# VHH binders against p0dx41: the designs that were tried, part 30

Target 1, 281 residues: p0dx41
Amino acid sequence: MASFIASDQDVKNFLTAPSMNDQEGIGFAYATDEAVLKALIPAPLKLMAPVVCGYVVHMGKPTFSAPYLEESLFALVSYKDKMMGAYPINLLLHGPGAESGVIAGREGAGIPKKLADDIELRRNDNSATATVERHGKTLLNVSWTAGELNDPSIMKQFAGQLALGKEAEMNSFFYKYDIDQHEDGTNHFSNVQLVATQLRSLADQVEPGNLSIQLESTDDDPFGELKVLKPLGAAWFHFDTSVMFNTLKLDEVDAATTMPKLLTGRYDRSFFNPKAATYII
Below, E stands for the ipSAE of ESMFold2; O stands for the ipSAE of ESMFold2 at other seeds; V2 stands for 0.75 times the mean of E and O plus 0.25 times the DockQ between their complexes.

## First folded at step 15 (VHH)

Design n1 (framework vhh_7pa5_2; at its last look DockQ between E and O 0.62; V2 from the best seeds 0.00; counts 0 for: pae O 3.5 > 2, unsure alone 63.4 < 65)
Fold by ESMFold2 at other seeds, look of step 15:
Structure n1 (fold): chain B 281 residues (1-281), chain A 127 residues (1-127)
Amino acid sequence: as target 1 above (281 residues)
Amino acid sequence: QVQLVESGGGMVQPGGSLRLSCAASGFTFSRYTMSWVRRAPGKGPEWVSDISSGGGSTYYADSVKGRFTISRDNAKNTLYLQMNSLKPEDTALYYCAKEGRYYKYGGSTYTYEFDYWGQGTQVTVSS
């Protein structure tokens, strides 16, 4: 029955396009320090607004794993003023499908995924809360209350992503790279490249409302660097389907200027300093 | 006040059919995934089927796939389960359940939380 060797049919099934079906949770946006956020964005991507967007969602019926919870903070960016989309700074996953999600995303597109210690997402009537915990702290505590946005002026910016009953497409940008070892045992980065994943999502529920959000830092996850200067708004949403239908190779980039901006979303501080591996739970 | 009221259970011979109904009130029925769950004598709860809020997606446990059909009428706030080709192992108390939006996992386990359950309707399959 089971074998370390996959059948030809298993290999074909492995190559099928992934979909994050039955996805729901809290999406949000807040204003942050422009210089701080801009410094995190590797060339050739350009920051489009001094806004951090994010979400905490349940991936109810992914085609590639058991269900899981996912958090992300991302910037809105452009590539050559031609292609707009999200640049995720981090993604934290928790639940029975989370390990598979981390492996697939890291290997497939260089997605900055790590495992959280806990993620909770709860909705009661017209309000919802979510928490994300890792290495001794609650890194993110977010609430949505149905009704007025904190700043209604952001509605036009998100109108395309809020259209019910119609598919919306979004690009997400990531950097892939290799780590190669020299004959003397030292390592170096090679093949550092910008990619975009393209996602087609069908929203059947979008309920805008008020955002309350707090961020905290640990040595491994410095979420508090992205200070909340002004909450802008939140929404509860449900995507019936969300298909990743394409991955584009866009550019080769310089390792020395790019890699410092990639490592902390993918690795803990123990890679840089053994003393930083300690945390309190 | 959320209420779920199941009906349509009864005694039936193997190979027979039953249609279960669940009348819902006290919440916006069309906004929620709804489920059927059953509890056989001496066993814990077993998930049977889900239907999405709009009715476009349906899901079934392997033990009932091809024999049971879940449906809903959002205009009448009613959930249905058509049960065909019934077997003795389908004997159970069948509950209509409203799926909650509360997600929290422990370790690598699946957790589904239902906010509200009905009183159940008994299905007995015997020859």
Scores: ipSAE 0.223, ipTM 0.725, lowest interface PAE 3.5, mean pLDDT 87
Fold by ESMFold2, look of step 15:
Structure n1 (fold): chain B 281 residues (1-281), chain A 127 residues (1-127)
Amino acid sequence: as target 1 above (281 residues)
Amino acid sequence: QVQLVESGGGMVQPGGSLRLSCAASGFTFSRYTMSWVRRAPGKGPEWVSDISSGGGSTYYADSVKGRFTISRDNAKNTLYLQMNSLKPEDTALYYCAKEGRYYKYGGSTYTYEFDYWGQGTQVTVSS
């Protein structure tokens, strides 16, 4: 029976580690301007390569929501030259589970999630396409064709991430923070910290191929800042499971130097700009 | 072009077993998630089970979990459903379905789409 009061069992289930089961779609990588990408990476993370990685996937059986589609662009980074992983710059979600996915990720780990207006992902035999739309533009248009990578020399660099049939552990780095309100109603940032979420994923399908990719910008989502200088490759993949099994608190960081690099992935321009003058006819 | 042909249905007593097969052709079978769907008399389609393209992941409706086992043989382009401990409620036309891997959510529908279906094989559980 429905109630505003959750049962004890509901509370226990709420605290269970989330899993993104039955996840599939297009993963990709392309070369971009190193200086531009490096400038987006907050200290103490260090950029490992002038490469943007990303994906457009269907989260088929998440444990925390209805199914949804998700896009991300991320950099490859290290923490203190010993922990390596992904630093997601953005995530856009669409579909019946998307609102729940945004809430869970934002509240749980400070993940830079917003809702897309539309995401489409389609595979036809040996090719696949995806599009991501928000605020009047197609921000991302990506295609994969099974076969040769655009730059086959990168396969050796990424081969360990493609281990079929065995669980692989991966780090994703995020900056968590609180927004606290002062007694006068103004806000401040507190507890700004670097965390690593750790995922254990089982890939049971990985099909490498050729990448075709286009990016566009809006003021709210400046994807085009990360220019495609050279497509490197793509793959169609399926993860049977992907469980977030641990979160590590790594460092406290300075709000003034960090928050400018976090806000755009989490908020639209309306949060930064006072209401524009009324248009009167 | 794409062909899915189910077989192995029939009449069986409650508590009995059947094994359904689905022969696939006209597409690269090993690259697609495959499903069993059933339609009971007078009812709409009901999802029964999925199996991932490599066979490593299987999923079941609550009504059949523990009694049915989905499997595939990618070398033979064949999907299977082992059905044990059959109940009268399992009486239905059973379809093999190929998932189309087309994901788009609109305002009117949020369901995952199958792009091809077989002709179905009848399973009847009756004394």
Scores: ipSAE 0.322, ipTM 0.769, lowest interface PAE 2.5, mean pLDDT 87
ESMFold2 (binder alone), look of step 15: mean pLDDT 78; pTM 0.782

Design n2 (framework vhh_surovatamig_d1; at its last look DockQ between E and O 0.33; V2 from the best seeds 0.00; counts 0 for: pae E 6.2 > 2, unsure alone 62.0 < 65)
Fold by ESMFold2 at other seeds, look of step 15:
Structure n2 (fold): chain B 281 residues (1-281), chain A 127 residues (1-127)
Amino acid sequence: as target 1 above (281 residues)
Amino acid sequence: EVQLVESGGGLVQPGGSLRLSCAASGFTFSRYTMSWVRQAPGKGLEWVADISSGGGSTYYVDSVKGRFTISRDNAKKSLYLQMNSLRAEDTAVYYCAKEGRYYKYGGSTYTYEFDYRGQGTLVTVSS
């Protein structure tokens, strides 16, 4: 029988490492304005290339929710020239598991997750398309066609480095924080810290191809700030397993200089301006 | 590149049997629902049968239930159609087809569409 009180066993099961099994969709990369992208990267992370990477995927068998669709745009970064990996600028989720995915990611690692109004991902033959909609616009429209990359010299080696049937490990960097209330009722940020989640993934399908991509902005989701200067390539991929096997606390960081770069990926404009309510219901 | 190659067609008498095969390559065969479809002379395509990725579930058009059996061997990347008690109405080119991937939640009807089939194999049932 269900209860508001969880059993001790339920609590123990809640604490197991999350997996995102049976994940597939379109991955892509494009060149963007270096100064713009660098400005979005909070210290102490450093931008490694003027490239935005991203994906639109179906998370088929997550261990923490029903299935859902997910979009992300991320930068390639390093921490102190020692650890390299992804810094996601945003993630948008849609589907029956999306609410649970947002809660888990936000609470677990400070992942910049919001809900999309709609995500569609379709593959037939040797081509695939995806769209992401929020607050009255299609923020992202991507297509992949199997075959030649837009820039074969840049993306060929990257797409070929995924070893089918072998585990690969990757870092993703996020910033966590608390919002505490002062005695007078006002709020402040505390415990602002850089963390890395470490993923172990097993790819069993990677099909490189040509990227076509368009971004649009709303006041709440300014995807167009990350201009597409040159599409580089895309791939259709499938990960059989992907496990977050470790989370590392890397640094405490200053709230005043860091939080301005974190809020848009996590909150809409109505959080900052009570008259800024732009959405479609 | 996805490739599907059908074989096993031929001329048979009414009441006879044939076993069709489809060799698949260029995709992870075991992850996809597979289908047989057919096209009779001068007619449109008709879905005949499909089988789930693991082989545990099968579905048939009513006109072939009890006479046709779809099966697969994921290790050999092969799809089969055993056709028994053949009738003149079964005369058609038979095609192997792979399920597409389509993910959309809420608001609209999901469309299930097959995204590839081979050149087909001809089955002729004639006395």
Scores: ipSAE 0.251, ipTM 0.748, lowest interface PAE 3.3, mean pLDDT 87
Fold by ESMFold2, look of step 15:
Structure n2 (fold): chain B 281 residues (1-281), chain A 127 residues (1-127)
Amino acid sequence: as target 1 above (281 residues)
Amino acid sequence: EVQLVESGGGLVQPGGSLRLSCAASGFTFSRYTMSWVRQAPGKGLEWVADISSGGGSTYYVDSVKGRFTISRDNAKKSLYLQMNSLRAEDTAVYYCAKEGRYYKYGGSTYTYEFDYRGQGTLVTVSS
């Protein structure tokens, strides 16, 4: 019988590790302004290259929700020269599973997820396009055409990571925090910490090609700050499965220096200025 | 160049089973989502099922869930539809279709736009 009270079995199922099965879409990389990108990376993470990576994908069979579409832009970073991985700057989700994906990611690992108004992903033969729309603009318009990379020299760097039928492990870095309310109703941040989630992914399709990409900004989503100085390449990929198999607590970090770099990936301007809200009927 | 050839249709009584096959050529079969669509007498095309390029994900229209199973063999470049517990309402011409991998949520119920489809195979369910 349905109830507001979850069963013991439901609670046990809630605690299982998530898996993302049947994931496919466009992955891409482009060069950007190093100083701008570095400024977005909270300590103790260190930027490894002046490159923005990203994707627009269909999450076909996630174990925690209905299917959804997801966009991300991320930097390549290291933690104290010990671990390398992705630092996602933003993720935008759309589709029937998107609300659950935002809640799960925010609460589970502090993942900077918001909802997009619309995401479209299309592939025809040897080309694909994707668009991401939010708050009155197309923030991202990306195309892949199978064949030559824009800069073929990057293929050597990614060859082992792109091997078909080989499991690849990758770290993703996030900052978790609590928002505690004082008795007078004001808030403060506590327990700000750097974590790494570890994914094991099995790719059964990886098709490199040429990238075309355009970014736009709104006040809520300043994607254009991450300027496209040079497209480097794109690929169409399919992961049969991706499993989040581990999460590591790495550091406690200072709220005053860290939180300014976290808020815009998680909140809109209306949180900072109540007159900055978008109203659509 | 692209060819899709359906077979396995026929006349069957309600409650019976049929297995449809589709032989594909002229494209890299393992790179594409494949679908079955059908056209009942006097109606438009209706999406029935699709299967991801690797075979790991399958999707069905509600009216056939639990009765139909889509499968593929990428080595043989073949697509299949196992149709069990057939009903009169399943009477249609069934087509194998190569989709263009299109994802969009929140609009009208979309049938995926199909780049190619075969000639069809007739399934008639009648007592």
Scores: ipSAE 0.037, ipTM 0.600, lowest interface PAE 6.2, mean pLDDT 85
ESMFold2 (binder alone), look of step 15: mean pLDDT 77; pTM 0.773

Design n3 (framework vhh_7aqx_2; at its last look DockQ between E and O 0.80; V2 from the best seeds 0.00; counts 0 for: pae E 3.8 > 2, unsure alone 63.0 < 65)
Fold by ESMFold2, look of step 15:
Structure n3 (fold): chain B 281 residues (1-281), chain A 127 residues (1-127)
Amino acid sequence: as target 1 above (281 residues)
Amino acid sequence: QVQLQESGGGLVQAGGSLRLSCTTSGFTFSRYTFSWFRQAPGEEREFVGDISSGGGSTYYADSVKGRFTISRDNAKNTFYLQMNSLKTEDTAVYYCAKEGRYYKYGGSTYTYEFDYWGQGTQVTVSS
């Protein structure tokens, strides 16, 4: 029977590592303004290239929710020149599993997730398109066409990490923090930490091709700040599995200098100004 | 000229086994997810199971889990439904279907579309 009290078995199952099984969609990369992108990267992470990477994917069989669609834009970064990986600037989720995906990611690893109003991902034989809509705008419109990359050089840096039919391990960097309410009702940040989550992914399909991409902004989602100076390439991919198998605590960081770079990926303008809410008329 | 064609249906006694095949043409087989459906007389079409484009993920309806297995052979552009421990309730026309890789959700429900369907093959399980 249903109950407010979970069984011991349910608690055990809740504690298993999440997996994003049967994931497919468009991955892409483009060159952007180095100074703008560098300014978004909180210390102690360092930007490795003036390149924005991203994706729009369908999470077909996640272990923690119903299926959903997900968009992300991320930077390539290093920690102390020894750990390299992705620093996601945002993730937008849409679909029946999206709310669960936001909760799981926010609580599990501090992942900057919000809900999109709509995400569409479509592939015809040799081409695919995706759109991401939120708060009155199409924030992202991306197309992939099978064939040559816009700039083939971007694949050589990652060739050793992309192993079709074999598992690959990747780092993603996030900042976790607590929000504690004081006796007077005011909120305070505490325990602001840099963490790395480690994913083990099995890619069984990768089809490189040409990227076409457009970004737009709203006050809540300023995607256009990351200008597309040069499209570099795209690919259609499928991962049979992608498991978060480890999380590392790397550093404690200063809230005053760090939180301004974290808030907009997690909160809309209404959190800063209650009259700044977005409404459909 | 996309085609899907089922074969391997027939009459079998309860407890027996059958293997269905879906042979495909007119597209790059390895790029797509495929599903099996069935329709008993007087009933709506029912999902049986699917297999991912890479072949690593399968999903089955509860009514067939543990008894049916889906596999694919990319060299032959064919995918299969192995049906074991058949029950009279498994009597139906079985269809194969190709997913169109169109993902869009609306309202509170999942919406999706299959591009192409086979013509169906009859499976009859006698008592």
Scores: ipSAE 0.202, ipTM 0.706, lowest interface PAE 3.8, mean pLDDT 86
Fold by ESMFold2 at other seeds, look of step 15:
Structure n3 (fold): chain B 281 residues (1-281), chain A 127 residues (1-127)
Amino acid sequence: as target 1 above (281 residues)
Amino acid sequence: QVQLQESGGGLVQAGGSLRLSCTTSGFTFSRYTFSWFRQAPGEEREFVGDISSGGGSTYYADSVKGRFTISRDNAKNTFYLQMNSLKTEDTAVYYCAKEGRYYKYGGSTYTYEFDYWGQGTQVTVSS
């Protein structure tokens, strides 16, 4: 019978390591303004290249929710020149598992997740397209066509991240924090810290190709700040498994200098200024 | 020409087993997810389960979990549905389907496009 009280087995299942099984879609990279991208990266992370990477994927068999679609834009960064990986700037989720995915990611690792109004991902033979819509705009319109990359010189970096038939490990960096309420009802940030999640992924399809990409902004999602100066390439990929096998607590960081760079990926402008948004009923 | 063809259906007593096959041609089999569906007379087509392109991930409808197993043989361009502990409510025409890789969700309903279907094979489970 359904109950407000979870069973012991339900609690055990809730605590298992998450896996993003049967994941597929479009991955891409493009060059952007270095100074703009660098300004978005909180210390102590250091930008490794003036490149935005991203994806639009279907998470077909996640272990923590129903299936969902996910978009991300991320930078390539290092921590103290000893760990390299992704720093996601945003993630937008849509589909039956999306609410659970946002909650789990926010609470588990401080992942900058919001809900999209719509995500579509379609592949027809040797081409694919995806769109991401939120708050009256198509924020991202991306296409992949199988064949040569826009800039073949980045193939080594691209191939190193998606090795067919072998497990690949990747770090993703997030800033986790608490919001505590004072006795007078006001809030403050506490325990602001840099963490890394570590994924072990097995790719069984990687099909490189040409990228076409357009970004648009709303007040809540300023994707256009990360201008597409040069498309570099895209790929269609499938991961059979992608397991989050480790989480590292790396550093405590200053709230005053860090939180301004975290809020827009997690909250809309109406949280900061309630007159900045339009409401439709 | 893309084709999917089911086989292995028939009459079986409750508690028995059957194995269905779906033989495919006209595309690179190893690149795609495949699904089984079934349809009883007068009812809507019901998802039974699927198997990922890599073969490591399977998913089953609640009504068949623990009784049905999906597998694939990439060398033979064929995937299978092993049905054990059959019940009379499993009586249906069973279809195999190839994923078209189109993902879109709306409201509380989602769509998962399939671009090719087999013609179906009858499974009848008698008491």
Scores: ipSAE 0.240, ipTM 0.734, lowest interface PAE 3.3, mean pLDDT 87
ESMFold2 (binder alone), look of step 15: mean pLDDT 79; pTM 0.788

Design n4 (framework vhh_5c3l_4; at its last look DockQ between E and O 0.31; V2 from the best seeds 0.00; counts 0 for: pae O 4.3 > 2)
Fold by ESMFold2, look of step 15:
Structure n4 (fold): chain B 281 residues (1-281), chain A 127 residues (1-127)
Amino acid sequence: as target 1 above (281 residues)
Amino acid sequence: QVQLQESGGGLVQPGGSLRLSCAASGFTFSRYTMSWVRQAPGKGLEVVSDISSGGGSTYYADSVKGRFTISRDNAKNTLYLQMNSLKPEDTAVYYCAKEGRYYKYGGSTYTYEFDYRGPGTQVTVSS
């Protein structure tokens, strides 16, 4: 029978490596203000380009939960010019598996996950659209149309990152930390560290095309600070598998200089303003 | 134009087996996730199984896990469903479907959507 006490087998199953199988959706890239994007990147990561990448995907068969939809915006960064990868600025999740995904990602790697009020992803023939809603606004409205990229000059770089039918490995960089409480009840940050989570993904479908994208802001989700100066391109993709096979501890970092750049992707204004008790959903 | 044609249905006794086939034409079969869906009398469409475009990922409804196996042959533009250990509750019209992609959750469930489905093949399991 169910119990508050997990069995030994339940604990063993809990510790297995997660895989995000049968995921598909829209991936995209656009140019943004370099100074704004650079300011969001905590040391020792360095911004590689004034480009925001992102996606809206359906995680069809995750190993740890029911299916869910996920949005992300991320920067392309390097660690000490030796490791390259993604630095996610936000992730919003929606669907029956979303709560489990937020908990797992927050606790496992400090991933900046929140729940969206709604995510929609739709494809018919040669075009697709997605919307992400939270707190009374559509934060992201994106579409892809199969064919030419908005900026064809980046096709070689764009195609080089997408290897059809072959496993590709990518780094995702996150900052983990603890929140501990002093004897007087106030909190402090400890053990703030940079980690890299490594994924091995198998893409069996990649269809490049034209991007149309609009962003909006709320006080809780300031997506509009990452202005779309120029859409660069989009693709529809399908990954058969995407396995998180390794996590590396890279550095310990200073809390005072780092945490201001981490909080808003993980917490709403109610955490910063005790009088902000009303939300628009 | 998209064409899907199912075959292989029929009458079987409980515990028996059937193998359904679906011939596809009018689109690039290898680019699309394909599904088997069924409709029992008086019920809506139920996704029985799906398979990714390359065949590397599969889904099965809980009611058929361990009994049904989906496969595809992209060289022959054909989708298959091997149905073993059939039960009376498996009685339905089975459709081959080319999925559209429409994902939106409400009421704690996700939704599949189809661009096109075939005319279906009847499977009847009776003793």
Scores: ipSAE 0.189, ipTM 0.685, lowest interface PAE 3.9, mean pLDDT 87
Fold by ESMFold2 at other seeds, look of step 15:
Structure n4 (fold): chain B 281 residues (1-281), chain A 127 residues (1-127)
Amino acid sequence: as target 1 above (281 residues)
Amino acid sequence: QVQLQESGGGLVQPGGSLRLSCAASGFTFSRYTMSWVRQAPGKGLEVVSDISSGGGSTYYADSVKGRFTISRDNAKNTLYLQMNSLKPEDTAVYYCAKEGRYYKYGGSTYTYEFDYRGPGTQVTVSS
């Protein structure tokens, strides 16, 4: 019987580590303005390269929801020169499992997730395309064509780090925080923390190729700030399994210097500006 | 690197049977929906049958329902088509096909595209 009260077994199942299995789509990398990208990275993370990485994928068998499509743009960063990984700047989700994915990621690890209006991912033969739409614009239009990378010298270095048929552990960095209300009704941020989620993933398909990519901006999603100075390459990939098996609490961080870099990935302009207009769809 | 190789075609009399096989390599066979398609002389491609990645769902064209059976063995990376009660109208080249990927929610857009198919095997039903 359905109930507002979860059973003890339901609570135990809720606490099981999530997996994002049967994941496939386009991964890509491009060079961008180093100063612009560096400014987006909150301390104590340090930018490792003036490169934006990203993907548009179908999450085919997530353990916590129906399937969904996901876009991300992320930087390559280090924590204290000892842990390396991804710092996602944004994630946009679309599809029947997307609402659950946003809730789980926002509450579980502070992941900067919002809903897209539409995501399309299509592969025919040796080429693939993806588009991501939100609030009146196509924010991302990306294509992959199997074959030569745009810059083979750089992608050879990055592509060699992921071994096919062998599980790899990878870090993704996020910032968590609370919003507390003062007695006078005003809000403040508290408990601002840097965390690392750790994934164990098995890539069983990686097909490198040429990247074509265009980014656009809206007031809510300024993707165009991360200018494409040079496309580096793309790949079609499939992860058979991808398990988020651990979350590490790394540091407490200063709210005043950190939160300005977190809010736009998590909230729209209407949250910041009481005069912001309702969007036309 | 993706390779599909059909076998089991040939000449058969009306009312006879054939079993087609398709050996697959160069991709994770168990992850993809697989199809048999055919092309009769002077006609376009016709999807004969589809089978889901796990084998739990099948589709058959009206012209072959009750006579043909699609199956797969994911351990052997092999797709099969059992063809019974063959008719002269079944004469065609039969292709094994791997379906492409298309993900879109909420739209009306549909494409039925194969990203790879084999060279085909000839089936001829004649006296």
Scores: ipSAE 0.202, ipTM 0.710, lowest interface PAE 4.3, mean pLDDT 87
ESMFold2 (binder alone), look of step 15: mean pLDDT 79; pTM 0.797

